# Miniprotein binders against q9bqp7, part 240

Target 1, 240 residues: q9bqp7
Amino acid sequence: VPQNWFPIFNPERSDKPNASDPSVPLKIPLQRNVIPSVTRVLQQTMTKQQVFLLERWKQRMILELGEDGFKEYTSNVFLQGKRFHEALESILSPQETLKERDENLLKSGYIESVQHILKDVSGVRALESAVQHETLNYIGLLDCVAEYQGKLCVIDWKTSEKPKPFIQSTFDNPLQVVAYMGAMNHDTNYSFQVQCGLIVVAYKDGSPAHPHFMDAELCSQYWTKWLLRLEEYTEKKKNQ
Below, E stands for the ipSAE of ESMFold2; O stands for the ipSAE of OpenDDE; V2 stands for 0.75 times the mean of E and O plus 0.25 times the DockQ between their complexes.

## First folded at step 20 (miniprotein)

Design yj1 (at its last look DockQ between E and O 0.84; V2 from the best seeds 0.73)
Fold by OpenDDE base, look of step 20:
Structure yj1 (fold): chain B 240 residues (1-240), chain A 94 residues (1-94)
Amino acid sequence: as target 1 above (240 residues)
Amino acid sequence: SREELWERIFELIEKGDYEEALRLLREYIEKYPDNPLALYIVADLLFDMGRPEEARKVLERAKELAKKTGDPDLIEFVELLERLIERLLEELKK
């Protein structure tokens, strides 16, 4: 049980969109502060097993590709992910629908992969927007807040070369999503609340993306796990 | 506990005591024979120890089990190690 329990949901906020919600998606810039990011917390609190497996994988990849080959591989993975997010932001942004979309960004297997998911996405409220949890002292940059099949979600877009049909195969992504939810729900820059999460795994070959929907109950379960990770991070930093 | 055992195994590997790590892993596998992760780690250690033929045999079982579990990351790790083992075996025949 977390020592510093904090609710994921804000009882002072309504789940119903306030009529005052801007028609334009929010894009709050991330301020580089001493406050740890969600990603940093998760990376620094990986289990010994996770760290071990990742290090072994890296060593084996270097044996296969060489050091330069592995650097190139890593750079390509990062670039592909970045381009995919930029393309999605362009697609989901009302303002950019009028700009000449870089056709090259839209001609990706990843974009093809998510087409069936995008059909169910509406009511975009935030894109690439910073969230801060002032009480729990963490920050993050969320990909998207939108309605998926009529439910308001924090949506996290992931790229994969391999099928990830199960939410368990997404590692700490569920924790990332709920961390963003909890922060957003208590961030004064947002007037609304989210109760659901969605992880979308897009595939390079254009095969249909896998949506991993997280209802309020599942989000609450992962929120408890997130709080434990945050406490572990805090303790580690006090001992350094 | 299972967690304590894994922690000890990882500590041994970090120290380079692969023989003792393998012993503990084998005991674990005897108790839990259908754990593809444990089998993968055994194969990986055997590979580092210059025992590629033994690594291959263990990895074959790990691969079969990994496919049954449907863990794409473990499958990737297994396939990567498989390619490395085959490369090493080819070099040793030369």
Scores: ipSAE 0.752, ipTM 0.932, lowest interface PAE 0.6, mean pLDDT 90
Fold by ESMFold2, look of step 20:
Formats: C-alpha cells, sequence, structure tokens
Structure yj1 (fold): chain B 240 residues (1-240), chain A 94 residues (1-94)
C-alpha cells in the first residue's frame, strides 16, 4: 500500500477528446535533469528474482555468443526497436512528406505486424514526447498519444521475438504506460488528459501484433502498483 | 513465508553458498514439485557448480513443465541453459 497516494487523473482537466487543431502532434523535448525516469525507477526496483534471472541470462548469453557476440546481439535489438519507433513516428506524423528514402524504413516485419492496429489509430496528439510529473518527481518519454478505436490512449509500442498474448507477459509495461499517463495528466505542457492505455507488441516475422487495451479502471489498478515502485525507489535513494 | 524462503535462497546464491541454496530449493520442490522456475534455478546452480549431468536431468523436468505453462521467457532460459549444458558435456568427452 503506497504511503503517499496521488491521483492518476487531474480533476481540473477536461477528459474528453480534444477537438482543437491536431495538425502537428506535440513533441516535447526530453531535458536532462536530476529526477529519475520511469525506466530507471522500474530497473532499480526489480525483484531479487527478476535481477537473478536477468543476470544469469546475460551470463549465459555471453557464454554462448562471446562478449563481442552478445554486444552485437544487444546492439541489434536496440537498433531494431529504434528503427521501429522511428518508422511509426514517420507513419503517424503528417509533417514527413519526403518519403522516397523512407521505403526501407517502412518495410519491416514489425511494421507489417502492426498494420491491423494502425487502421484503428487516429487523432494523434503527441509523438515521442516528454512528460514530467512535477509533484511525484519523475520524467518519461512516451511513444504516442492517439485515439484507438475512439478512445484516447497513451500507446506504447514494443518489439518482441516471442508471442505475448496476455498482458501479464508484458511485465512492467503496464506500469510504464500508467506512469506516463499520470505524468502527462499533471504536466503543464499538456492541456488535455488521457484515461486509457494501450500496449502493442509487434513481432519481427510480421505476425499480427497483440494489443493490450487498458481502460480507466485497469489503469488505476496499475497506477497503485507504480506508486509502490516509485516509493521503493525513493526509499532506496534516501539510504544510498 | 514463501516470499521469505525465496528471499533467503537468493541471499545464499548472492553469497555463493550454493549448497545451502540447493538444500532449501529441494525442500521447496518437495512441497511444490510442479514449479518449473524452482527446477530451472536448481539446474542453473548445478551447472555453475560443475555438475552438468545432474543439471541436465533436472532441466528436462523444468522444460516439460515450462512448456505446459506456456511461459515464453522461462522456456527461453531453459533452452539456453540446455544448449550450454550439452556443450559442456561434449567438451568433457573430448
Amino acid sequence: as target 1 above (240 residues)
Amino acid sequence: SREELWERIFELIEKGDYEEALRLLREYIEKYPDNPLALYIVADLLFDMGRPEEARKVLERAKELAKKTGDPDLIEFVELLERLIERLLEELKK
């Protein structure tokens, strides 16, 4: 149970989809600062089981591939994710009309994987945009804010080599989404708020992506878990 | 109490006391014989202790259980360790 509970929604903000001009999605720059990122908080509050499994997995991968092989593997996974996000930002932004060199960026298994999801996405409000929760003191970089099947969502795009048909298989991704949502809803750079989340897991082979929709009630449940992780992080940093 | 037992097991592993960690893990598996994660951790420790034949036997059971539960991350961990165990056993025959 969090000691210092704070609401995920801002009662002083409109909760309806904004009808204002959406011609250019928001892209708030991420600033270097001393407050922790969502990803840092989650990494620093992993359970001992998660830490053990990750550390052993790394050791075993290095034994199998060698140190250089593992570095190359890790770099390739990171590059695939980066290119996927870059392609999605291009697809979802009306400002990028010079597409002649974009053809190979847009041709990937991951992009094919999400096509059926993208048909249901509209009204893009933000892309690759920084969020900051001034009161709770954390920052993040969200992937997308857009309507999915008529509901305004924080949307998080993930790549995966393995099928993840259940939201439980996405581990901390729901916490990441609600942390971004809470921050956006209390960030003065944004005039609107979001009550829903969406996690989209895309696959390299082009298999249909798995969408994991999070309504307001589910978001509130994960928000409580996020607050616990943030409290744990803060307590650890006081003792270091 | 189950959470406390796992905390103790991971403390022992961190300190390098693998024999005591194995003892606690085996007691856990006696009570909960269908836990593929516990079996995987046993195999992982046995591999690091230079006991790959024992690790292989335990890992075969972990693999069966992991496939039944459909946990894709655990299946990946099991298959990676299996490849390493088989490589070590092949090296020992040379």
Scores: ipSAE 0.646, ipTM 0.905, lowest interface PAE 1.0, mean pLDDT 85
ESMFold2 (binder alone), look of step 20: mean pLDDT 82; pTM 0.780

Design yj10 (at its last look DockQ between E and O 0.88; V2 from the best seeds 0.76)
Fold by ESMFold2, look of step 20:
Order: structure tokens, then sequence, then C-alpha cells
Structure yj10 (fold): chain B 240 residues (1-240), chain A 94 residues (1-94)
């Protein structure tokens, strides 16, 4: 149990935007500062087991591909993820603000993989937008805030070459989503809040993506785990 | 505790004391025979120790258990090590 518990939801905020007509999605720029990002907190609080397995995996990949081959592999995986996120931002942007799209961005198995999910996504409120939790002192860059099957969600898009049919298979991804949610709900740049989350895992071969919906109760459970990771990070850094 | 035993095993591996780490891992597996991670780590050490035939046998069991649990990261680690073991065994035949 965290010693410095803080609520994920803000009782002073509505879960609905106040505007009667949805407009261009928010895109708050990320400003560099000294407070940690969500991904840095999660990276630096990995268990010793996770660190060990990752290091052995790297050593084995280098043995299989060579150092230059592994470097190229890593760069290609990063590029695929970057192109996927760029394509999704383009697809989800209002048509009136974007007259033409690069068709090469839209050509991927990952985009094919998510098409059935995108049919259920509407009312986009934010895309690639910064969030900051002023009280807990962390920042993030969320992928998307939109309605999924009628529920306003923080949506995180992930690429994977491995099937992830259960939310437990996504490891730290639920912590990312709730950390972004908590930050957004306490960020003065946003006039509304979000109580649900969605993780969408897309596949390179175009196989149907797996959606992992998180209702408010599940978000609260993962929020407690996020607070423990943030507390662990803070304790390690103040002793250093 | 299980956590304390794993931290000791990781310390031994980091220091290169693979025979001692393997001994502790075998004791762990006696207590927890259905743990695919422990079997994977045994196979991983045996591979580094130049014992790929033994590594392959242990890894077959780890693969079965990993697929049953549905852990995609462990499945990837097992399959990568399997490819490396098979390549080494083919090289040693020549």
Amino acid sequence: as target 1 above (240 residues)
Amino acid sequence: SREELWERIFELIEKGDYEEALRLLREYIEKYPDNPLALYVVADLLFDMGRPEEARKVLERAKELAKKTGDPDLIEYVELLERLIERLLEELKK
C-alpha cells in the first residue's frame, strides 16, 4: 500500500467536455523540465527479474544478429512504432484541417490490424498531448483521448509482434494509461476528466488488434500500483 | 523467501558463478517444478556453459509451460534461445 495515496479522479471536474460542439483535438506541447516522465519512472522501477531477462535477451539477440544487426533491428522496430503513431494521429485528425495524407503512412499491417477498433472510436478530444500532475510531480505524453463504444477513454496504441490477448500480457501498459489519466485529471490545461482507459495492441501481420478496456474500478486498482512505482522511484532518487 | 532466493541466484550469475547458481536453481525447481522462468534460466546458463544438449532438454519443458501460461515475453525468450541452441548443435556436428 502507498504511504502517500492520492485520488486518480478529480471530484471538481466533469467527465464530459463542456463544449457543445466537438472541435480540433487538444495537442498540448511537452515542455522539458526536471520532473520525471511516466516512462522513465516505469523503466527505473523494473524488478531485478525484469532487468535480468531484458539484459539476457539483448545478449542473445546480439549473438543471433551481431551488434550491427541488433542495432538495425532496434531502429526498425522504433521506426515501425513511430510510423504507426503518426498514421493514427493523421487518421484521427479532423478532415477539415488535413486535406491530404501520405499514403505510405497508411500502408501497414498495424493500421489494418486496428481498423475494426477505429470503427468504435469517436469524439476525439486530444492527440499526442502532454499531461502533467502538479501535485505528484510527473509528466507524460498521451496518445489519444476519445470515446470508445461510447465511453471517454485515455487510449494507448501499442505495436506487438507477440499476441497479447489478455490485459495481464501487457505488463506495465495499464500503469502508463492510469498515470496519464491521473495527470490529465489534475492538469489545468484540461477542462474535463476521463475515468476509463483503453489499450489497443496492433499486430504487424494485420491480425485483428486486441482492445483492453479498463473501467473506473480497474483503473483505480492499477492506479494504486502506479503510486507504488512512483513512490519507489522517488525514494531511490532522493537517496542518490 | 522466493524473492530472496532469486536475488541470490541473480547475484551468482552476475559474478559468473554459474555452477553455484545452477545448484540453487535445481533446488528451486524441486520446490516449484511448474515455473517456466526457472527452467528457462537453467537452460540459459547451460547454453553459456557449453552444454547445449542439456540446455535443449530443459528448454523443451520451459517452452511447454510458457505456452500454457501465455506469457508472450517468456515465449519470445525461449524461442530465441532455442534457435541459438539448435545453431550451436548444428555447428558442433561439423
Scores: ipSAE 0.650, ipTM 0.909, lowest interface PAE 0.9, mean pLDDT 85
Fold by OpenDDE base, look of step 20:
Structure yj10 (fold): chain B 240 residues (1-240), chain A 94 residues (1-94)
Amino acid sequence: as target 1 above (240 residues)
Amino acid sequence: SREELWERIFELIEKGDYEEALRLLREYIEKYPDNPLALYVVADLLFDMGRPEEARKVLERAKELAKKTGDPDLIEYVELLERLIERLLEELKK
């Protein structure tokens, strides 16, 4: 049980969109502060087994590709992810629908992969927007807040070359999503609340993306796990 | 606990005590014969020890089990190690 329990949902906020919600998606800039990001907390609190396996994988990849080959591989993975997010932001942004979309950004297997998911996405409220949890002292940059099949979700877009048909195969992504939800629900820059999460795994070959929907109950379960990770991070930093 | 045993195994591997790590892993596998992760780590250590034929045999079982569990990351690790073992075996034949 977390020592510092905090609710994921804010009882002072309504789940119903306030009529005052801007028609334009929010894009709050991330301020680089001493406050840890969600990603940093998760990375620094990986299990010894996870760290071990990743290090072994890295060593084996370097053995296969060489050091320069592995650097190139890592750079390409990062670039592909970045381009995918930029393309999605362009697709989901009402203002950019009028700009000449870089056709090259839209001609990706990842974009093809998510087309069936995008059909069910509406009511975009935030894109690439910073969230801060002032009480729990963490920050994050969320990809998207939108309605998926009529339910308001924090949506996290992931790229994969491998099928991830199960939410368990997404590692700490559920924790990331609920961390963003909890922060957003208590961030004064947002007037609304989210109760659901969605992880979308897009595939390079254009095969149909896997949507992993997280209802309020599942979000609450992962929120408890997130709080434990945050406490572990805090303790590790006090001992340094 | 299972976690404590894994921590000890990792410490041994980090120290380069592969023989003792293998011993503990074998004991673990006897108790948990269908653990693809343990089999993968055994194969990986055998590879580092210059025992690629033994590594291949263990890894074949790890691969079969990993596919059954549907863990995409473990499957990736297994497939990478498989390619490396095959490369080493080809080099040893020259």
Scores: ipSAE 0.786, ipTM 0.943, lowest interface PAE 0.6, mean pLDDT 91
ESMFold2 (binder alone), look of step 20: mean pLDDT 82; pTM 0.780

Design yj11 (at its last look DockQ between E and O 0.75; V2 from the best seeds 0.72)
Fold by ESMFold2, look of step 20:
Structure yj11 (fold): chain B 240 residues (1-240), chain A 94 residues (1-94)
Amino acid sequence: as target 1 above (240 residues)
Amino acid sequence: SREELWERIFELIEKGDYEEALRLLREYIEKYPDNPLALYMVADLLFDMGRPEEARKVLERAKELAKKTGDPDLIEYVELLERLIERLLEELKK
């Protein structure tokens, strides 16, 4: 149980955006500061099993590909993910003319993979937007806030070269989603809140992406786990 | 407890005491024979200890079980280690 419990939802805030809000999605700039990011917290609180597997995987990849080969592999994976998120931001932005110049950005297996999901996405409220939890003091950069099948969600887009049909196979992604949700719900830059999450796993070969919907109850369960990871992170940094 | 056993195993691996880590992993596998991660870890340690023929045998069992569970990351780890073991065994024949 977290020692400093804090609710994921803000009772003083509406589930739905203010009707007077402009139709352009929010894009709050990320400002670097001393407080930790969601991804940093999760990286620094991996289990011993996860650390072992990651270390061995890295060592084995270097043995197989060589140092330069591994560097190129990881750079390519990072670039593909970056381009995927840029393409999705372009596709989901009502200002499409800002992104019309890069045809190669829109041509990928990952983009084909998510087409079925995108037809169920509407009412985009935020894209690539910073969040800060004003009380718990952590930051993040969420991918998307939009309605999925009529429910307002924090949506996290993930790339994968291998199928991940179950939410359990997405590791810490549910924690990432609820951390963004909690931050957004308590960030003064946002006038509304969200109660649901969605993880979308897109595939390089263009196979249909897997959506992993998280209702409010499931989000609350993962929120508790996120709070524990944040407390663990804070405790470790006090000792460094 | 199960958690205390895993903590001990990882401590031994961090210290480089692979023989004792293997003994504990094999005890765990006797109790939980359907755990593909434990089998993978045995094969991984055996490979690092310079025992690739033993590692290959254990890894084949891990591969079968990992494919049944459908865990894509574990399958990747198994297949990567398998390629490295095969390369080492082929080199040793030369």
Scores: ipSAE 0.621, ipTM 0.896, lowest interface PAE 1.1, mean pLDDT 85
Fold by OpenDDE base, look of step 20:
Structure yj11 (fold): chain B 240 residues (1-240), chain A 94 residues (1-94)
Amino acid sequence: as target 1 above (240 residues)
Amino acid sequence: SREELWERIFELIEKGDYEEALRLLREYIEKYPDNPLALYMVADLLFDMGRPEEARKVLERAKELAKKTGDPDLIEYVELLERLIERLLEELKK
């Protein structure tokens, strides 16, 4: 049980969109502060087993590709992810006319992969927007807040070359999503709250993406796990 | 605990004590014969020990089990090690 329990949902906010919701998606810039990001908290609180296996994988990849080959591989993975997010932001942004869209960004297997998910996405409220939890002292940059099949979600877009048909195969991504939800729900820059999460795993070959929907109950379960990770991070930093 | 055992195995590997790590993994597999991660680690150690033929045999079983579990990361690790083993075996034939 977390020592510093904090609710994921804000009782002072309604789940119903206020009529005052801006027609334009929010894009709050991330401020570089001493405050840890969600990603940093998760990375610094990986289990010894996870750290060990990742390091072994890296060593084996270097053995296969060489050091320069592995650097190139890592750079390509990062670039592909970045381009995918830029393309999604362009697609989901109401201000960007099709004419301003880099056609090359839209011609990807990842974009093809998510087409069936995008059909169910509406009511975009935030894109690439910063969230801050002032009480729990963490920040993040969320990909998207939108309605998926009529439910308001924090949506996290992931790229994969391998099938991830189960939410368990997404590792800490559920924790990232709920961390963003909890922060957004208590961030004064947002007038609304979210109760659901969605992880979308897009595939390079254009095969149909896997949507991993997280209802309010599942979000609450992962929120408890997130709080434990945050406490572990805080404790590690006090001992340094 | 299972977690403590894995931590000990990892510490042994980091120290280069592959024989003791392999012993502990084998004992673990006797108790849990269908654990694909343990089988993968055995194959990985055998590879580091210069025993690629033995590694290949163990890895075949690990691969089958990993596919059944649907763990994409473990499948990736297995497939990577498989390619490395095959490359080493080809080099040893020259």
Scores: ipSAE 0.800, ipTM 0.949, lowest interface PAE 0.5, mean pLDDT 91
ESMFold2 (binder alone), look of step 20: mean pLDDT 81; pTM 0.769

Design yj12 (at its last look DockQ between E and O 0.74; V2 from the best seeds 0.70)
Fold by OpenDDE base, look of step 20:
Structure yj12 (fold): chain B 240 residues (1-240), chain A 94 residues (1-94)
Amino acid sequence: as target 1 above (240 residues)
Amino acid sequence: SREELWERIFELIEKGDYEEALRLLREYIEKYPDNPMALYIVADLLFDMGRPEEARKVLERAKELAKKTGDPDLIEYVELLERLIERLLEELKK
């Protein structure tokens, strides 16, 4: 049980979109502060087993590809992810006309992969927007807040070359999503709250993406796990 | 505890005491025979120890179990190590 329990949902906010919701998606810039990001917290609180396996994999990849080959591989993975997010932001942004869209960004297997998910996405409220939890002292940059099949979600887009048909296969992504939800729900820059999460795993070959929907109950379960990770991070930093 | 055992195994590996690490891993696998991660680690250590034939045999079982669990990361790790083992075995035949 977390020592510093904090609710994921804000009782002072209604789940119903206020009529005052801007027609334009929010894009709050991330401020570089001493405050840890969600990603940093998760990375620094991986289990010894997870760290071990990743390090061994890295060593084996370097053995296969060489040092320069591995750097190139890592750079390509990062670039592909970045381009995918830029393309999604362009697609989901109401201000960007099709004419301003880099056609090359839209011609990807990842974009093809998510087409069936995008059909169910509406009511975009935020894109690439910063969230801050002032009480719990963490920040993040969320990909998207939108309605998926009529439910308001924090949506996290992931790229994969391998099938991830189960939410358990998405590693710490559920924790990331709920961390963003909890922060957004208590961030004064947002007038609304979210109760659901969605992880979308897009595939390079254009095969149909896997949507991993997280209802309020599942979000609450992962929120408890997130709080434990945050406490672990805080404790580690006090001992340094 | 299981966690304490793994901590000890990782400490041994970090110290380069692969023989003792393998002993503990084998004891673990005897108790938990269907753990693909433990089998993968055994195969990986055997590979580092220059025992690729033994590594291959262990890894075959790890691969089968990993596919059953559907862990895509573990499958990737197994497949990577498999390629490296095969490359080493080919080099040793020259």
Scores: ipSAE 0.787, ipTM 0.942, lowest interface PAE 0.6, mean pLDDT 91
Fold by ESMFold2, look of step 20:
Structure yj12 (fold): chain B 240 residues (1-240), chain A 94 residues (1-94)
Amino acid sequence: as target 1 above (240 residues)
Amino acid sequence: SREELWERIFELIEKGDYEEALRLLREYIEKYPDNPMALYIVADLLFDMGRPEEARKVLERAKELAKKTGDPDLIEYVELLERLIERLLEELKK
């Protein structure tokens, strides 16, 4: 139970934007400041068991691949994720439609994996856009805000080499989504709000991506968990 | 408490006292027999102790339980350790 509860939704905002609004997606720049990011908060509040298992996994990967092999593996995973997000921003941006595109950026199993999801995505309102929660003092960089099957969502794109058919198999991803949502709903750079989330897990081999839809009730449940993690982070910083 | 028990287990593993860590883990598993993470750690310790046949047996149970929970990270950890155990067992046949 959080000590300092704060609402995820803003009752003075609508989740239906004005039809006359511009069609260019928002891209609020990320400010370099001292307040923590969502990902920093989550990384700094891992349980001792999670930290232990990750260290053992690293040791076992190094035993299997060698130190140089492991470095190459992690670099390739990072690069593939970066290329995937760049490709999706390009695909979803109206500006990129009229410009030269890197054809190799669009050729990936991950992009093939999400094609059936992209058919249901419309009304893109934000891409790679910063959010800030002034009251709770955290920031984030959300991937996308768009309609999915008619519902306005904060959408988070993930790459995976292993299947994640259920939302519980995405671990902290739901916390990222609701943290971005709560920040956006109370950020003065945004004139609308979002009550739903979507996590899309794309696969390297091009297999159909798994969408994990989060309605308002599920978002509220995960919001409570996010507030607890943020409280834990804040308490750790008081003791450092 | 459960938290104090796990802190002690991790401390023992870090110091290399695997026999005592294993003893405490067996006590935990007696109380919580369907915990795939605890079983994985047992197999992981047995592998480092040069007891791969015992590690394989424990890891098969951990694998079954991990698949039921749908925890893809633990499943990956289990499958990685399984490959390392099989490699060691093959080397020992030589």
Scores: ipSAE 0.596, ipTM 0.889, lowest interface PAE 1.1, mean pLDDT 85
ESMFold2 (binder alone), look of step 20: mean pLDDT 82; pTM 0.779

Design yj13 (at its last fold request DockQ between E and O 0.51; V2 from the best seeds 0.68)
Fold by OpenDDE base, fold request of step 21:
Structure yj13 (fold): chain B 240 residues (1-240), chain A 94 residues (1-94)
Amino acid sequence: as target 1 above (240 residues)
Amino acid sequence: SREELWERIFELIEKGDYEEALRLLREYIEKYPDNPIALYIVADLLFDMGRPEEARKVLERAKELAKKTGDPDLIEYVELLERLIERLLEELKK
């Protein structure tokens, strides 16, 4: 049980759009402060086994590709992810704010992969927007807040070359999503609450993306795990 | 505890004491025979020790179990190591 329990949901907020909600998706810039990001917390609280396996994989990748080959691989993975997020932001942005869509960004297998998911996405409220949990003292940059099949969700878009048909296969992504939800639900920059999460795994070959919907109950379960990771991070920092 | 054993295994690997690490891993596998991660680590150490044939045999079992668990990251690790083992075996035949 977390020592510093904090609710994921804010009882003072409603999911109902206030008539004053701007028609334009929120895009709050990430302030780079001493406050840890969700990603940093998750990375620093990986198990010794997970860290070991990742390091071994890296060493083996360098053995296979060479040092320069591995750098190129890493750069390409990063670039593909970045372009995918940029393309999604362009697609999900209101038409009036759409600068000339680089048609080349839209011609990706990843974008093809998510088309069936995008059909069920509406009511975009935030895109690439920073969240801060003031009490728990962490920050994050969420990909999207929108309605998925009529339910308001924090949506996290992931790229994969391999099928991830189960939410368990998404590693710490569920923790990331609920961390963003919990932060947003208590961030004063947001007037609304989110009770659901969605992880979308897009595939390079254009095969149908896997949506991993997280209801309020599942979000609450992962939230407890997130709080434990955050406590572990905080403890590790005090001992450094 | 299981956690203490793993900590000791990782410490031994970091020190380069692969023989003792393998001993502890084997003891672990005897207790938990269906752990694909432990089998993968054994194969990985055997590879570093220049024992690719033994690594291949262990990795075959790890691969089967990894596929059953559906862990995509572990499957990737296994497949990468498999390619490296095959490469090494080909080099040793020349």
Scores: ipSAE 0.801, ipTM 0.950, lowest interface PAE 0.5, mean pLDDT 91
Fold by ESMFold2, look of step 20:
Structure yj13 (fold): chain B 240 residues (1-240), chain A 94 residues (1-94)
Amino acid sequence: as target 1 above (240 residues)
Amino acid sequence: SREELWERIFELIEKGDYEEALRLLREYIEKYPDNPIALYIVADLLFDMGRPEEARKVLERAKELAKKTGDPDLIEYVELLERLIERLLEELKK
């Protein structure tokens, strides 16, 4: 149980969009500051078991691929994720036009994987937009805010080489989504709030992506877990 | 107490005292026989100790349990170790 509980939703803020659909999605720039990011908090509050398993995995990958092979593998995974997010931002932006470079980005298994999901996405409100929780003092960069099957969601796009058919298979991803949601709902740069989340896991081979919808109740449950991780992070920094 | 046992196991592995770590892990598995992470770590240690046939046997049970959890990271860890065990078994035939 968090010692300093704080609500994920802002009761003084409307969850209804303004009277007209936005013509251009919000893209709040990430400002330089010293407060921790969502991903840093999650990385630095991994359990000792998680750290151990990750270390052994790295050692085994190096044994299989060699040191140079492992460096190439990790660089390629990072690049694939970056290109996937760039392609999605281009596809979802109403002012983007396809260019020769954009055509190469769009020709990937990951993009094929999400096509059936994108048909259900509309009303894009934000893309690659910074959020800051002004009270709890953390920042993030959310991927997308849009309607999915009629529900306004914070949407997080993930790439995976392995199937993730259940939300439990996504581990810390729900915490990331609710952390962004809570920050956005208490960020003065946003005039509205979002109560639902969506994690979309895209696959390298083009297999149909798995959507993991999170209603308000589920978001509240994960929000409590996020607050515990943020408190753990804060306590670790006091002892350094 | 369970957390304390795991911390000691990880410290023993870091020091390279794999025989004592295995003893504690076997004690843990007697209490919690369906824990795929504990079984995976046993197989991982046996592999490092040059006992790949024993590692393969333990890993078969860990693989079954990992699939039931649906944990894609653990499944990947198991599959990677399986490939390394089979490589080592092939090398030892030479």
Scores: ipSAE 0.688, ipTM 0.925, lowest interface PAE 0.8, mean pLDDT 85
ESMFold2 (binder alone), look of step 20: mean pLDDT 83; pTM 0.794
OpenDDE base, look of step 20: ipSAE 0.795; ipTM 0.947
ESMFold2, fold request of step 21: ipSAE 0.653, 0.642, 0.670; ipTM 0.910, 0.916, 0.917
ESMFold2 (binder alone), fold request of step 21: mean pLDDT 83, 83, 83; pTM 0.790, 0.785, 0.794
OpenDDE base, fold request of step 21: ipSAE 0.800, 0.794; ipTM 0.949, 0.949

